# VHH binders against BTB/POZ and TAZ domain-containing protein 3 (BT3): the designs that were tried, part 33

Target 1, 364 residues: BTB/POZ and TAZ domain-containing protein 3 (BT3), of Arabidopsis thaliana (Mouse-ear cress) (q9syl0)
Amino acid sequence: MSSSTKNIPKPPPLPCITYQRFQSSTRKPSSLMRLVPKEALETWDKLFKEGSGADTYVETDNKSHFPAHSSVLAAASPVIATLLNQSRDKNGNTYLKIHGVPCEAVYMFIRFLYSSCYEEEEMKKFVLHLLVLSHCYSVPSLKRLCVEILDQGWINKENVIDVLQLARNCDVTRICFVCLSMVIKDFKSVSSTEGWKVMKRSNPLLEQELIEAVIESDSRKQERRRKLEEREVYLQLYEAMEALVHICREGCGTIGPRDKALKGSHTVCKFPACKGLEGALRHFLGCKSRASCSHCKRMWQLLQLHSCICDDSNSCKVSLCWNFKEKMKKLSKKEQSKWRLLVENIIRARNSLGPFSSRSSGLI
Short names: E, the ipSAE of ESMFold2; O, the ipSAE of OpenDDE; V2, 0.75 times the mean of E and O plus 0.25 times the DockQ between their complexes.

## First folded at step 14 (VHH; framework vhh_7xy4_2)

Design H7 (from G5 with K98A; at its last look DockQ between E and O 0.74; V2 from the best seeds 0.00; counts 0 for: pae O 5.1 > 2)
Fold by OpenDDE, look of step 14:
Structure H7 (fold): chain B 364 residues (1-364), chain A 120 residues (1-120)
Amino acid sequence: as target 1 above (364 residues)
Amino acid sequence: QLQLVESGGGLVQPGGSLRLSCAASGFTFDSYAMAWVRQPHGKGLEYIATITWSGGWTYYSDSVKGRFTISRDNAKNTLYLQMNSLKPEDTAMYYCAASSTGQPYIFQYKGQGTQVTVSS
């Protein structure tokens, strides 16, 4: 007797949470109900409540019986249709048994099949039961409603692991993502919960998947941070170079071209880096130990960098621009490549600043 | 085979407390949601409390809300119901229920039950 191990398909790998900001479109649940006249809903709700013309019944664990219409139930759920057909006795009577769920939830479920009417507070209370019922009996509309409720702050650090497991079992991808996001956001707290401990024992594969997702998320965050920091450095270099050119060509503060009188221009300099660079240049000009001075070395590098970017070194007013350009020609190919790459990165960083990004000089 | 054995019932005065236990065997306890169901004499079954795998979510009927607490110890394969402020209306046979195979949060009770009687 070959036990056909039904290859339960491995749950799809947890999608890489691209943190697209799910803008909580507060889609008011109101839009789809707007198309059905209220009177129609009331009619169906009344039919359910009164049970007039019922030809079948729903039985719960507490032996409660809800009169029902087989045609309505069968129309609402293909699964129920099948079950009703299978329940047919010798007299032609049918019944639906829904066991293992609170009678209130069953009542709500059956009511929903008629009119889609529900009480919001009761839906919140029985949301997990109703999710399972909607899944098992193939009622997509109810399933969607349950998903919406779960997505509206119902999930917390204590229940997130249980909800995740249920969502997986019910093929609710959206809620899986929400839960995963919560785990990633606060892994320390979630991993300390009883839900996590139990899950670790009962489903170690899920634990592994979640841990991997957290690691991946952290790695992505770190990489993003690194790139942003790098970009910032390149932008600073660009600003410094612009300031350098400004100071050398037009003058700023106490430093200017030799051929131009420093007009005490009360005009606010548009180059944020000028103030700092002015100080650096003053130091550079007065430093007696330029070869061993770290500040001078930095200035030297900036001047060299300028020469790499400058298109007209022959007419350039930046000091030593021509000299550095000539020196660069004599550098090894490897060194030239490094400088080229640096220039490319700076230009890339600059271009990433849209035309309107006036860096408001945040006075830190 | 899934087995549930309820215990801890007895006679208690109004306002008293009891703690029920349900010992589970024959299935992976931590993979199932659990519930308590009660049946008063001559009345139908009533679901009074539900708990998920780890207790991350709990449900209580309005009749017991604020007085009863459902909990579980998965290491001991045991479900508990702490019942405080007991009332005569709480007199019933209490049963432990487990989720059916393949259907989480749909319960089946298989225990013999434990009788709780609240009387002066």
Scores: ipSAE 0.021, ipTM 0.408, lowest interface PAE 5.1, mean pLDDT 82
Fold by ESMFold2, look of step 14:
Structure H7 (fold): chain B 364 residues (1-364), chain A 120 residues (1-120)
Amino acid sequence: as target 1 above (364 residues)
Amino acid sequence: QLQLVESGGGLVQPGGSLRLSCAASGFTFDSYAMAWVRQPHGKGLEYIATITWSGGWTYYSDSVKGRFTISRDNAKNTLYLQMNSLKPEDTAMYYCAASSTGQPYIFQYKGQGTQVTVSS
């Protein structure tokens, strides 16, 4: 599983062959092409429908009796194999009793054991009954089919709590996480439903678990927002330091070294922070009360940051770079560590720009 | 100890309506999926509608879909079946059924039933 959410313990599904995780479950890579011949499926489906050579039967509530083949049923389900070995009616015949569900669901269940054949719309109609039957009789292939059907838009805000409780009962971890994700994504809407109100009364421990999961997810989202905002500040500082060096070496717009020809305020500059720094640096150079001026404070801080990164202490053209390097040496180790950490974070933020980010491609 | 008591049956003319009720006691009603099943005289049981814990999902057999409506009032521990456009073939004993918390949609418990007869 490739999820960025680091606290999710769900085990990945186990593929039968080498398989990459793909977004679309209906789109198959060529390496997964395993085919069951249509003729083989039709042969077993025909045997089920015709019942030729049946040696047992399946009893339902409707007084209907499906003729069946004990070897097929026993091969498909170890639970059924045990039940058939234990059953005898008063005439000595073996049987499988499946009561308490609609007869149509039993028919589809047994048909699936023979041939894996099913009608799509009827399967969707009975999916919950079939999920329970597949769990009770240990038929993993049918269970997986029911899970796929549920995962294809069957679950909505009105039924999500009911489905979650069923999925827990049938030990269907994938559907449990799908339901939990829906609760987290749209908590306000889901918590207003009748399903939530019923759960609050009947299963307050589950409500507590869901509330805790929502709170944890919200806290994680807030931390991500804080980190993204912090990263944006680091990138702005990086851009400001680049612009400072550019202005001090080459000049930009209306400000720069005395020995450089200036292009004026109408030219476009490739360094995004130059226009903002032009005014700040002009103010800084002319301000009579730099030590107490709030506008000059930003420039002092930028110069200090540059001095921590600069590796050219003797020929650096950035004003006061050497002075700030000397000031840095006189700070306590705790204060020095704070500046080094800030610089490290700024460089990490710059280095994390991908080839497709707007900032890394904005120079073109 | 689970108890289910159906009521509301009776004699109606074709095209008429009835509302069946099932009063539940002796268990936590909210924790059970519920169903209506019917048994025509001399025939087996037919599951005509089911409803999940909160009513978030319902199933109807093709024989009643569009005509019958299952609902539940969890505050009153009561299951309902609204039957409209009744036909003579709807004549049957109607039972309220409950699953267990351990086997959802395996409807293990039934009440005594209420008779519905549709005739002119």
Scores: ipSAE 0.622, ipTM 0.878, lowest interface PAE 2.0, mean pLDDT 81
ESMFold2 (binder alone), look of step 14: mean pLDDT 81; pTM 0.827

## First folded at step 15 (VHH; framework vhh_7xy4_2)

Design s1 (from H6 with T28D)
Fold by ESMFold2-Fast, scan of step 15:
Structure s1 (fold): chain B 364 residues (1-364), chain A 120 residues (1-120)
Amino acid sequence: as target 1 above (364 residues)
Amino acid sequence: QLQLVESGGGLVQPGGSLRLSCAASGFDFDSYAMAWVRQPHGKGLEYIATITWSGGWTYYSDSVKGRFTISRDNAKNTLYLQMNSLKPEDTAMYYCAKSSTGEPYIFQYKGQGTQVTVSS
């Protein structure tokens, strides 16, 4: 027809590759190949290799020419169909010129259009070129295969920046994210590569973008660490409070109510925090300088915290509990809110554990 | 119990707009990068937009750049996708995805999806 085409894509420049080529172990066969008889694939591959009845000639940058069939190419690529429709010589022959890629990659590309046949090592060697060709000539099946190869350990620290730039140009979002993840995880190694140095000179905006992504990722890691540390502190406080109640009400070892201590109770303590608190509480009970003692300050704070949670209005066995409850009632609304928030955080941290989970903790 | 629940899809005319929402629960929403992924009937998954944990960085597929906007509300544990100038080619099941722990841009969880159909 007389319809003209506009905006036919051209292959983008391939990035400079400075890394040692990737070598792979044996690949497992594709399930897709089991859906088509091998004899059918071999028939089309033979037609490609023999060139019988060719009406099209593929031309590459090295002046290599090889025969092809316009009907096969047009059926496999809508872009090639459009290109072949635009020019035909007087003898009915068409010419397809593919520039900017190695002749071997072009040969593999055209072969793939006939039979989807390929050599694994050649595919890995030319995967970036084949990605470009599959994108520019709209061959989704080949593009998916190239993405699979890149996603299976082909990308390394030396080539990640080049792969990232090419994946962006070919609209391969998944590979862009894989590359970005590698940059963020191993920034020191990646930023020292030749690929990074080349990018810094040719695309400083991308360098800035990647550095900003690394900074944001680090901030998130720091925030996760802070939340984990906060949760650990709350859990230790909860365990310390449970052990304090146990010691004061029931006694533990040689510490506790007078009658228990007097009878020489030798029971095994089930509270991990009890060992640390036993020493601290014994010191607190015997210390003559509590107001100025650093060891007594921690016990005083724990007793104050207990008073915020304790609902026993008349018979609490924890030392000074009633005195602290009276003191807490006299605090400003702002100070009372701070203590309520701390209590809520401690309870939420404890509730984050399963009902049957146990955790060993010590009060340092 | 990690859950991602998408909503806001439907039938719309070419050139129209839709706003998709993803309600997240069962994890610290503000600690993970999030993405929108779509799958047209009988075709593969396409990652269309990503947003970092704070919302400070976003990425878009070329097919939607300038037309779609990804955003998040960490206080409400909700992810959004504003879709403008919709085309028939945007017809797909849309999924909300959460990044893997330790791999900020590798997405390992996706919801049940919400269907978007652009047709006259």
Scores: ipSAE 0.076, ipTM 0.567, lowest interface PAE 6.1, mean pLDDT 78

Design s3 (from H6 with D30E)
Fold by ESMFold2-Fast, scan of step 15:
Structure s3 (fold): chain B 364 residues (1-364), chain A 120 residues (1-120)
Amino acid sequence: as target 1 above (364 residues)
Amino acid sequence: QLQLVESGGGLVQPGGSLRLSCAASGFTFESYAMAWVRQPHGKGLEYIATITWSGGWTYYSDSVKGRFTISRDNAKNTLYLQMNSLKPEDTAMYYCAKSSTGEPYIFQYKGQGTQVTVSS
């Protein structure tokens, strides 16, 4: 309600019930446009369209010229400022020659310098021309707008290589990233396009860069997948060790699929690995060929892992735990290091889940 | 030496069709965007169609959209313009144009041109 210096409650976010401009001008592509009222932009656009008080003439390939204002153009582009200073005639008029692009693109470019106003379909039509003009004449706001338009589904597999090369020429890092991402994601499709074939002939260094990027991305993806699969194996081993302790201390002979389905359980086993491990442990205890049995090999490994993690020095009920602890003391330093690393990886994987998290706690 | 040679122009009646060709030499054709530009007698240049270096994107002026088709054959170093449903307003000298090396999609180089006349 007022200023307290010690127990200031955090203000709740204001609900959108405060008066907002009825006209939804917030739908403009550039967030910077929100800082300028629409009425002010319309005033500058009117000055451009009417040409009143013009001291500059913009000449295009159409041999037509349209009037403009040197102060507006110079303020919007340092490159144009320099060019206008060099083109002043004896009557004080300046001339700006923009050749090699459609006159409609030049008109849109100059209009943008006044008011940032544009027609959406015309902007999409001339976006590549406008990107080049914004770069050559140092107009960052128009360059950003061209980037936004290219990022809204304009780029496809057929033109991505063309756009990548243009974006590199114009120092547009965002579009370079978008194009590279498309190449990496859809490499098989992109590499079969005419754009790729032409690039292979005209710019083999770029082809090599793109192939290297695809290989690196795939290697990182495979390594991330490997680490996730490895983490899953460590978590399964940890769960198996918890279930092993549970079976040896409490028993699980009363929990079976048939007994649980038909009569319910007298005790609910919270260990997912318990039923598989109960069978494996019974087999291990009864098997006479443990050294050569594949089923026993996994149990030997699990018992070995338990002995490395177990801190119970006097009353551990896990089978052969003391024997494995004694065996571990007699292993070579190299072998001890291998088991130590495995244990550390298992504990690290478990700890990464947080104090109450488990992979089985999700609602599916 | 960079050279662009246009051909395929002529006299046609309204509603007719023509196919223009531009033979390019003296530069790596497949590395540049190309355009067709026209100039009616006594008027300035109008950019009617643009094609990227691979052909993956094309632009058309509103005056020709749906009637003209730009295409390229990079193996033959040739640019084409298929012109259908021709109108008297399409009467002009047609030029093949090449983009600048440092400023792609800025078309600074054009050929000698080929005349298209649409009259009854």
Scores: ipSAE 0.229, ipTM 0.691, lowest interface PAE 6.2, mean pLDDT 78

Design s4 (from H6 with S31D)
Fold by ESMFold2-Fast, scan of step 15:
Structure s4 (fold): chain B 364 residues (1-364), chain A 120 residues (1-120)
Amino acid sequence: as target 1 above (364 residues)
Amino acid sequence: QLQLVESGGGLVQPGGSLRLSCAASGFTFDDYAMAWVRQPHGKGLEYIATITWSGGWTYYSDSVKGRFTISRDNAKNTLYLQMNSLKPEDTAMYYCAKSSTGEPYIFQYKGQGTQVTVSS
């Protein structure tokens, strides 16, 4: 082996991979249709409509039949290929019987196998039947088209339960999830439909499964609401602590430093919590039974919260702050962890608003 | 910055097993339903398994029901797919998917994928 091999440059590092919407994957059917010239599609559609040289007869439940070509059908569907091989008569003719489906849907199905041509309104009308036919006869191009039509607003509250059951039988997981989403969003409306009532009688296990999914979704919504309400409580606690610092350091109304009382009483207080807190703090400072007073317990808790957040070790103007800091140092590790977690939650809630409070909008 | 990173794919014999993992970051993992989606070469996306935000409800495509198990570890922000009794038809690129905000079970984000090849 010679060492004179070409020095092959290494490929550059892979660029950052970005997330993509699954909806973008539906491009394939449209691209496939463009690869076949319009003139070719028209030729095959004409062959289907005229039935010239037919060697196959398609029979439907209404006793109607129409001519077709075994080679075209067999090429389009491996299932049909197998069935036609089993039904060949002595004259070389084959018979394809498709029962349990409207004859119009069968006609559209066979037409699609020739040319992929269809009428938009008829396709929408028979989309569920065409989905079943495409699944049973293994025609993935038609099955994808049916899925796309169902995904474009065809499903409504009146038909969602029927579509869900059919999509499960045809292993169309995407449509199952679309239906499940609609059931969860509009449960009261969907559960009042005839489709739901029929399902409740014929398939109670599916009803139970859907109700369980609704309960699970409601549980998530309730947890989100609980977290938002909890965040609001933390923000109110932070606002109360800011108001407490303001009152004790700068004064507000008639409480705090006397040299600023006149200015405080004439200036509009920018802290929403000050009005209520001023009264509570005045009571606290004058109360002879603080340890047993229900009104003083909330102020005591607020002072404890302040002492945990306050980084001012010996010059803090908040009442009893030094005393609460000393008491906090003497608490058990479990109690210290509880207060630390509460402080962390309050700080996280405040930090989520950035340097300016979105709450200041004042709109409900 | 939402990120999903799949791993655990590889070449395996028919009847074998693989365990796929998906590491999630940049969003609150336990607030979203998650799914495993696969795409065979030259074919469309197939949704194979779904799990709710809590793990209390799961769904499987009929093609994998009884063979695959979806699970999640919300403490580790990780989604798993245990694949047993693998078939050649299971050969595909496997993607981890996150549900849309406000739209349960509608999956709009996927990672880079991990290739699974089932071949003798």
Scores: ipSAE 0.092, ipTM 0.585, lowest interface PAE 6.2, mean pLDDT 77

Design s53 (from H6 with S99G)
Fold by ESMFold2-Fast, scan of step 15:
Structure s53 (fold): chain B 364 residues (1-364), chain A 120 residues (1-120)
Amino acid sequence: as target 1 above (364 residues)
Amino acid sequence: QLQLVESGGGLVQPGGSLRLSCAASGFTFDSYAMAWVRQPHGKGLEYIATITWSGGWTYYSDSVKGRFTISRDNAKNTLYLQMNSLKPEDTAMYYCAKGSTGEPYIFQYKGQGTQVTVSS
């Protein structure tokens, strides 16, 4: 009873939260959507505004009452249906008391139940109140509209933490995602706001979740970057192998095959890696201590790599290819597996370029 | 138990200014949205201004927009209302209101109030 000091009444309880990890309950809710003629919506909006035949009166904190229709309200909200059944007077009139919310927000809420009509600027002004009302009174169409408004630039760095917490309370997954994305994208800005400081004190578990999400996002970004860099290294290795085959088979500049077939030919090299390999190959061919020379290490590794990919059993012109194939057969199963993995990664990187890449114009 | 103590009201001339304060206790102040509501003698409650948990968003009724400023000091558990360019129609008992648990923008509680009278 509120006869002396008026207490702001308790709103209806929120519906029980069902367990949701990444999807709704196993029993999916049915959805139904239907086009309504404009004339029908205008008729219901007019009924609301004129109040003809009203049997219900909506009471707000400003002690104003506006007329409504019990059948319309009950059909639009099962929660309101229950409340109206509990409030009939001796004359058959019902009273719906919605206190603790601005009168204007209540008026917009009830109007929406009739016709789904609203004023754009007023919706933006009362969107947080209307989100809560739509959740408490189980009006999913209004809840979706509030989500659309919040998703269209209403949320900023100053209010994002407040909106995130409200969206969680109202089970609005989309807005939770939008808020989390803003936190991840603009973490330095958001973490310096008053909203973050308040959350750190009042909800440290949420702060922990948000920090973990930022760390995880950064780790995924770093791994994507690492894989792109790794792919580029594999592509460079593939290009170096193509250049190695070219130099050993056809010759390039002053570096020719063991035979003298390319004597006097100075065609511009089409393999970008040849320029880098020319010096390394010349050194390798002339080095007396190749097995222990640090300068020969990269060339030795490239030759080993070639031997793992080369399918030519007896006629390969690449230096020491047969020797490396024989040596590879004598390696431990563990070492052979490491070379197989490297070869698979190089081939996978090459194949990921697709058939229309400029790098895919060659035969191999 | 929840307690809200409003102060700063008084008699002022039209065009004058007042600053209202609300000292909150018995709950985690920075976890709740807050509001200022007023009740003129013999009339219902009017919601004047709402502020989110951190102060990152504020709402004002059209009757006070541009004249009143709501703010909060979460370190002091205090809500403020700066009232400028006061009019006779601003005469009312002013109450501090707290958002409900789990439903932060539906206001369940009000304090004892502080009277503001704007008269020449």
Scores: ipSAE 0.270, ipTM 0.710, lowest interface PAE 5.0, mean pLDDT 78

Design s59 (from H6 with S100N)
Fold by ESMFold2-Fast, scan of step 15:
Structure s59 (fold): chain B 364 residues (1-364), chain A 120 residues (1-120)
Amino acid sequence: as target 1 above (364 residues)
Amino acid sequence: QLQLVESGGGLVQPGGSLRLSCAASGFTFDSYAMAWVRQPHGKGLEYIATITWSGGWTYYSDSVKGRFTISRDNAKNTLYLQMNSLKPEDTAMYYCAKSNTGEPYIFQYKGQGTQVTVSS
């Protein structure tokens, strides 16, 4: 309503930092968790219980009122601060009306605002009432305590759907997540509860949302399992290729260079895949119908795979490596791309096991 | 229109039992938490018991814990209070209460109530 004839103000001077940067960045008095001496807590709890110097009266449905202090309540809750500011009478007294909840819950709520003190069993008994009060009156510390109590085994399959709906109404993301996790983990049990049946009738949209979440979680779990199984297959293929090189170069057991066959190694075999591969390679070398033999097909695939990774021209000791390299060069672009992708996946899986060993730079 | 109709009160001897009923209409009963509250003559209101939408959680005042049982039949839109081992101190007008829309576990009663008198 006032005249707008003010001159354009000069820009303010650059802000001056009176404290060192690290001291300023750590100053969060309203959000810092603080260890308070027991004596200080007892002093504030005593002030609440005795009511000395009260200027505020908390009215509940029991038609009695208990004394409180406007400065304490206003400091603890911005909502109560606003309410008390609007309700101050000509005598300086204020009245805070909290109706619709048990008077014991209101007493605990107000007590918490003074000292954060509470009795464990009473807190568990009134946790849902206190969660709602902490939400309505913007008391984050009490809301966090209610969340902590709910997260410590209070929620079960019978009440999880009820708690989920309450947590949504109170914007408690953590408890929504905890409830959803319980539904996903124990869907068969939860879906057979009375809570689920009631939800199905009263909130079918929530039922759809929960069912979709279960399906999505199962799909994600199956995909993760598939990737782990795939990684294991790639690692086994890599180990089989290392064992193949070992058998062909140095010999192992009864398989290897002709001049060293049956001499019995005085070195322990370090390749877990060697024993299984020895049988397959022995069959492959002796089979007269390799082109049509189903047992030779796996060995052919391993030899083809080796030829894609091997960088040793003509000096490789692996059987038919040169022949497979030549054959692989004659494959279609589509087939060559498939083998390249398989090799990339195998090498990627091997590299995921930790630091690259000297053996990796010596692949043959 | 929202209606809560309490019934089942009466005169009973100390140590006796009564079952109160509340017939609810005009709202989706199974979407709201419900409570029983009582008011002795000339005194304030006391919250006796609370039950969630499904009945998966119940609360009881210390004065009635172990003696009273709250239950609900969502198919019949009916709330119950089973009162055992009644004492003279249980003499009061008993009201059925519905939680507010958007404010779960904050209750308002709208019924006429049912009188429970425990005397010899």
Scores: ipSAE 0.219, ipTM 0.678, lowest interface PAE 6.1, mean pLDDT 78

Design s61 (from H6 with T101E)
Fold by ESMFold2-Fast, scan of step 15:
Structure s61 (fold): chain B 364 residues (1-364), chain A 120 residues (1-120)
Amino acid sequence: as target 1 above (364 residues)
Amino acid sequence: QLQLVESGGGLVQPGGSLRLSCAASGFTFDSYAMAWVRQPHGKGLEYIATITWSGGWTYYSDSVKGRFTISRDNAKNTLYLQMNSLKPEDTAMYYCAKSSEGEPYIFQYKGQGTQVTVSS
C-alpha cells in the first residue's frame, strides 16, 4: 500500500527502562570533521530555548507543554509536518502530542530537530526513547546517532533483551543482530537476568524464538565438532596405512625385511604410528580368534582399507593384501560401495592438508 | 582465498522480479550464517535479509518482508535472494555477506556487489 499521504505511525511499546544503566562515558577526542559553524547551531538552539514567536505547543505526559516552531519541526520531520497540518486551530496555533515517553526525552528530541545539539550523558540515558522517537517521526540523523551509541558498548547482558525487542520494532536490523549474537554467546548468563524473566512473562513467543536460535547454534557447533573428529579419524587411518606400508616394505623395529634391524639403528623412524602398528600387526598375525578379538579389529580394518587403495596386483609387501583383495571382490555391490566411499573420504581428508602435500604416500 | 561473487542484478521495471545469486568459495559455506545487504547511492548500508547455516531461521527487514525471499544451497555453496514486487526505493548495490567466526550474526566480509536499478 503506497499512499501519497503518510499514515501516522503508532509508537512501538517502550522497553522496561529498569535495565537502562548510566555507563561511564569515555569521551574520545573528536576527529577532524566537517561541521556546521558553532555560532549557527547556537542560534537555532537559542530559538528553541527562548521560544520567541512560537506557534506550536509540544504536549507531553501530564498535559505539560513547551513552545516550538511549526516550520522548524515540519522541515525536520515529514511525519510531524503531516500531524501539524491535521491539528491547526483557527488561531494558527498547532499542538503536537507526544505521550508514553519521558518529558525529558521529548524535550531532547525537539531540541535535536532545531540544532542537533544534545548533552552526551543525557543522550546515553534516554537513547532507547530517542531511538523510538527518531523511528516514529522519521528522523534518520538522530536514529543513526542512537544506533552508533548502542554499537559502542551500551548494550550489556542485563539490557540486551529490552534492546532487542525495541530494535525489532524500530527496524534496526544491525542492533537486532548484535543482540542476538550476545544472547547466543552468553545464553546461560542472559537467561538468568531479570530482563529475561520480564520478557518470559510479556513476550513468550520471543523467548521461544531465542531458545530455538540458541539450539540451532549449538546444533551447528556440535555438527562442526563431529565433522572435525571424523576428519581426524580419517587422517589417523591414512597415517596408519602409510606406516603399515613402511613396516611391511622396509621394516621397523623388530618386524619386516630390514637388514635384521642392524642398519640405521641411530635414526628415528619418521612414522609416529609405527610403534603401535608393530605391536598390533604382530598380535594380528599370531591371534587364533581374529574375528572376535577387539585388538584385531583396527588391524583388520586397516588391512581392508589398504587393499582398496593398493593398485599393486602381485608385488605388494603388506601382509595378506592379496587375500583381502580377493575377499573384497566377493563382497556385495552395496558393501563394495561403502568401502569405496570410506576410501574417498580418507583421500579427501588427506588432500585438505595443504602445507603437508609433500609428504611421502608409500601407499602405491 | 575467501571470495563472495554476486550476480543477477540489472535494470527492471517497478513491480518486476529479479533473482540474485552469490557464489561462495574459500570457506566452509554450510558452517556460516549469510546475509544480503544493500547500499543505495550516497546512503548507508542496510541489512535486508539473513539466513542461518541450515536455512532453518530467516530474518527480513520490514522494508522487504513479504516481497523478498532469502535461500541457500549448501551443496552448491550458493546464496540466493528472490526479489518480487520491486519498487524504485529498492534501487541499490546489493552485497552478499558472511558472518564472523566469533559472532554468528555480525557480518563483516562482503563481496564486490551487483547493481539493482528499478526504473520505468
Scores: ipSAE 0.096, ipTM 0.581, lowest interface PAE 6.0, mean pLDDT 78

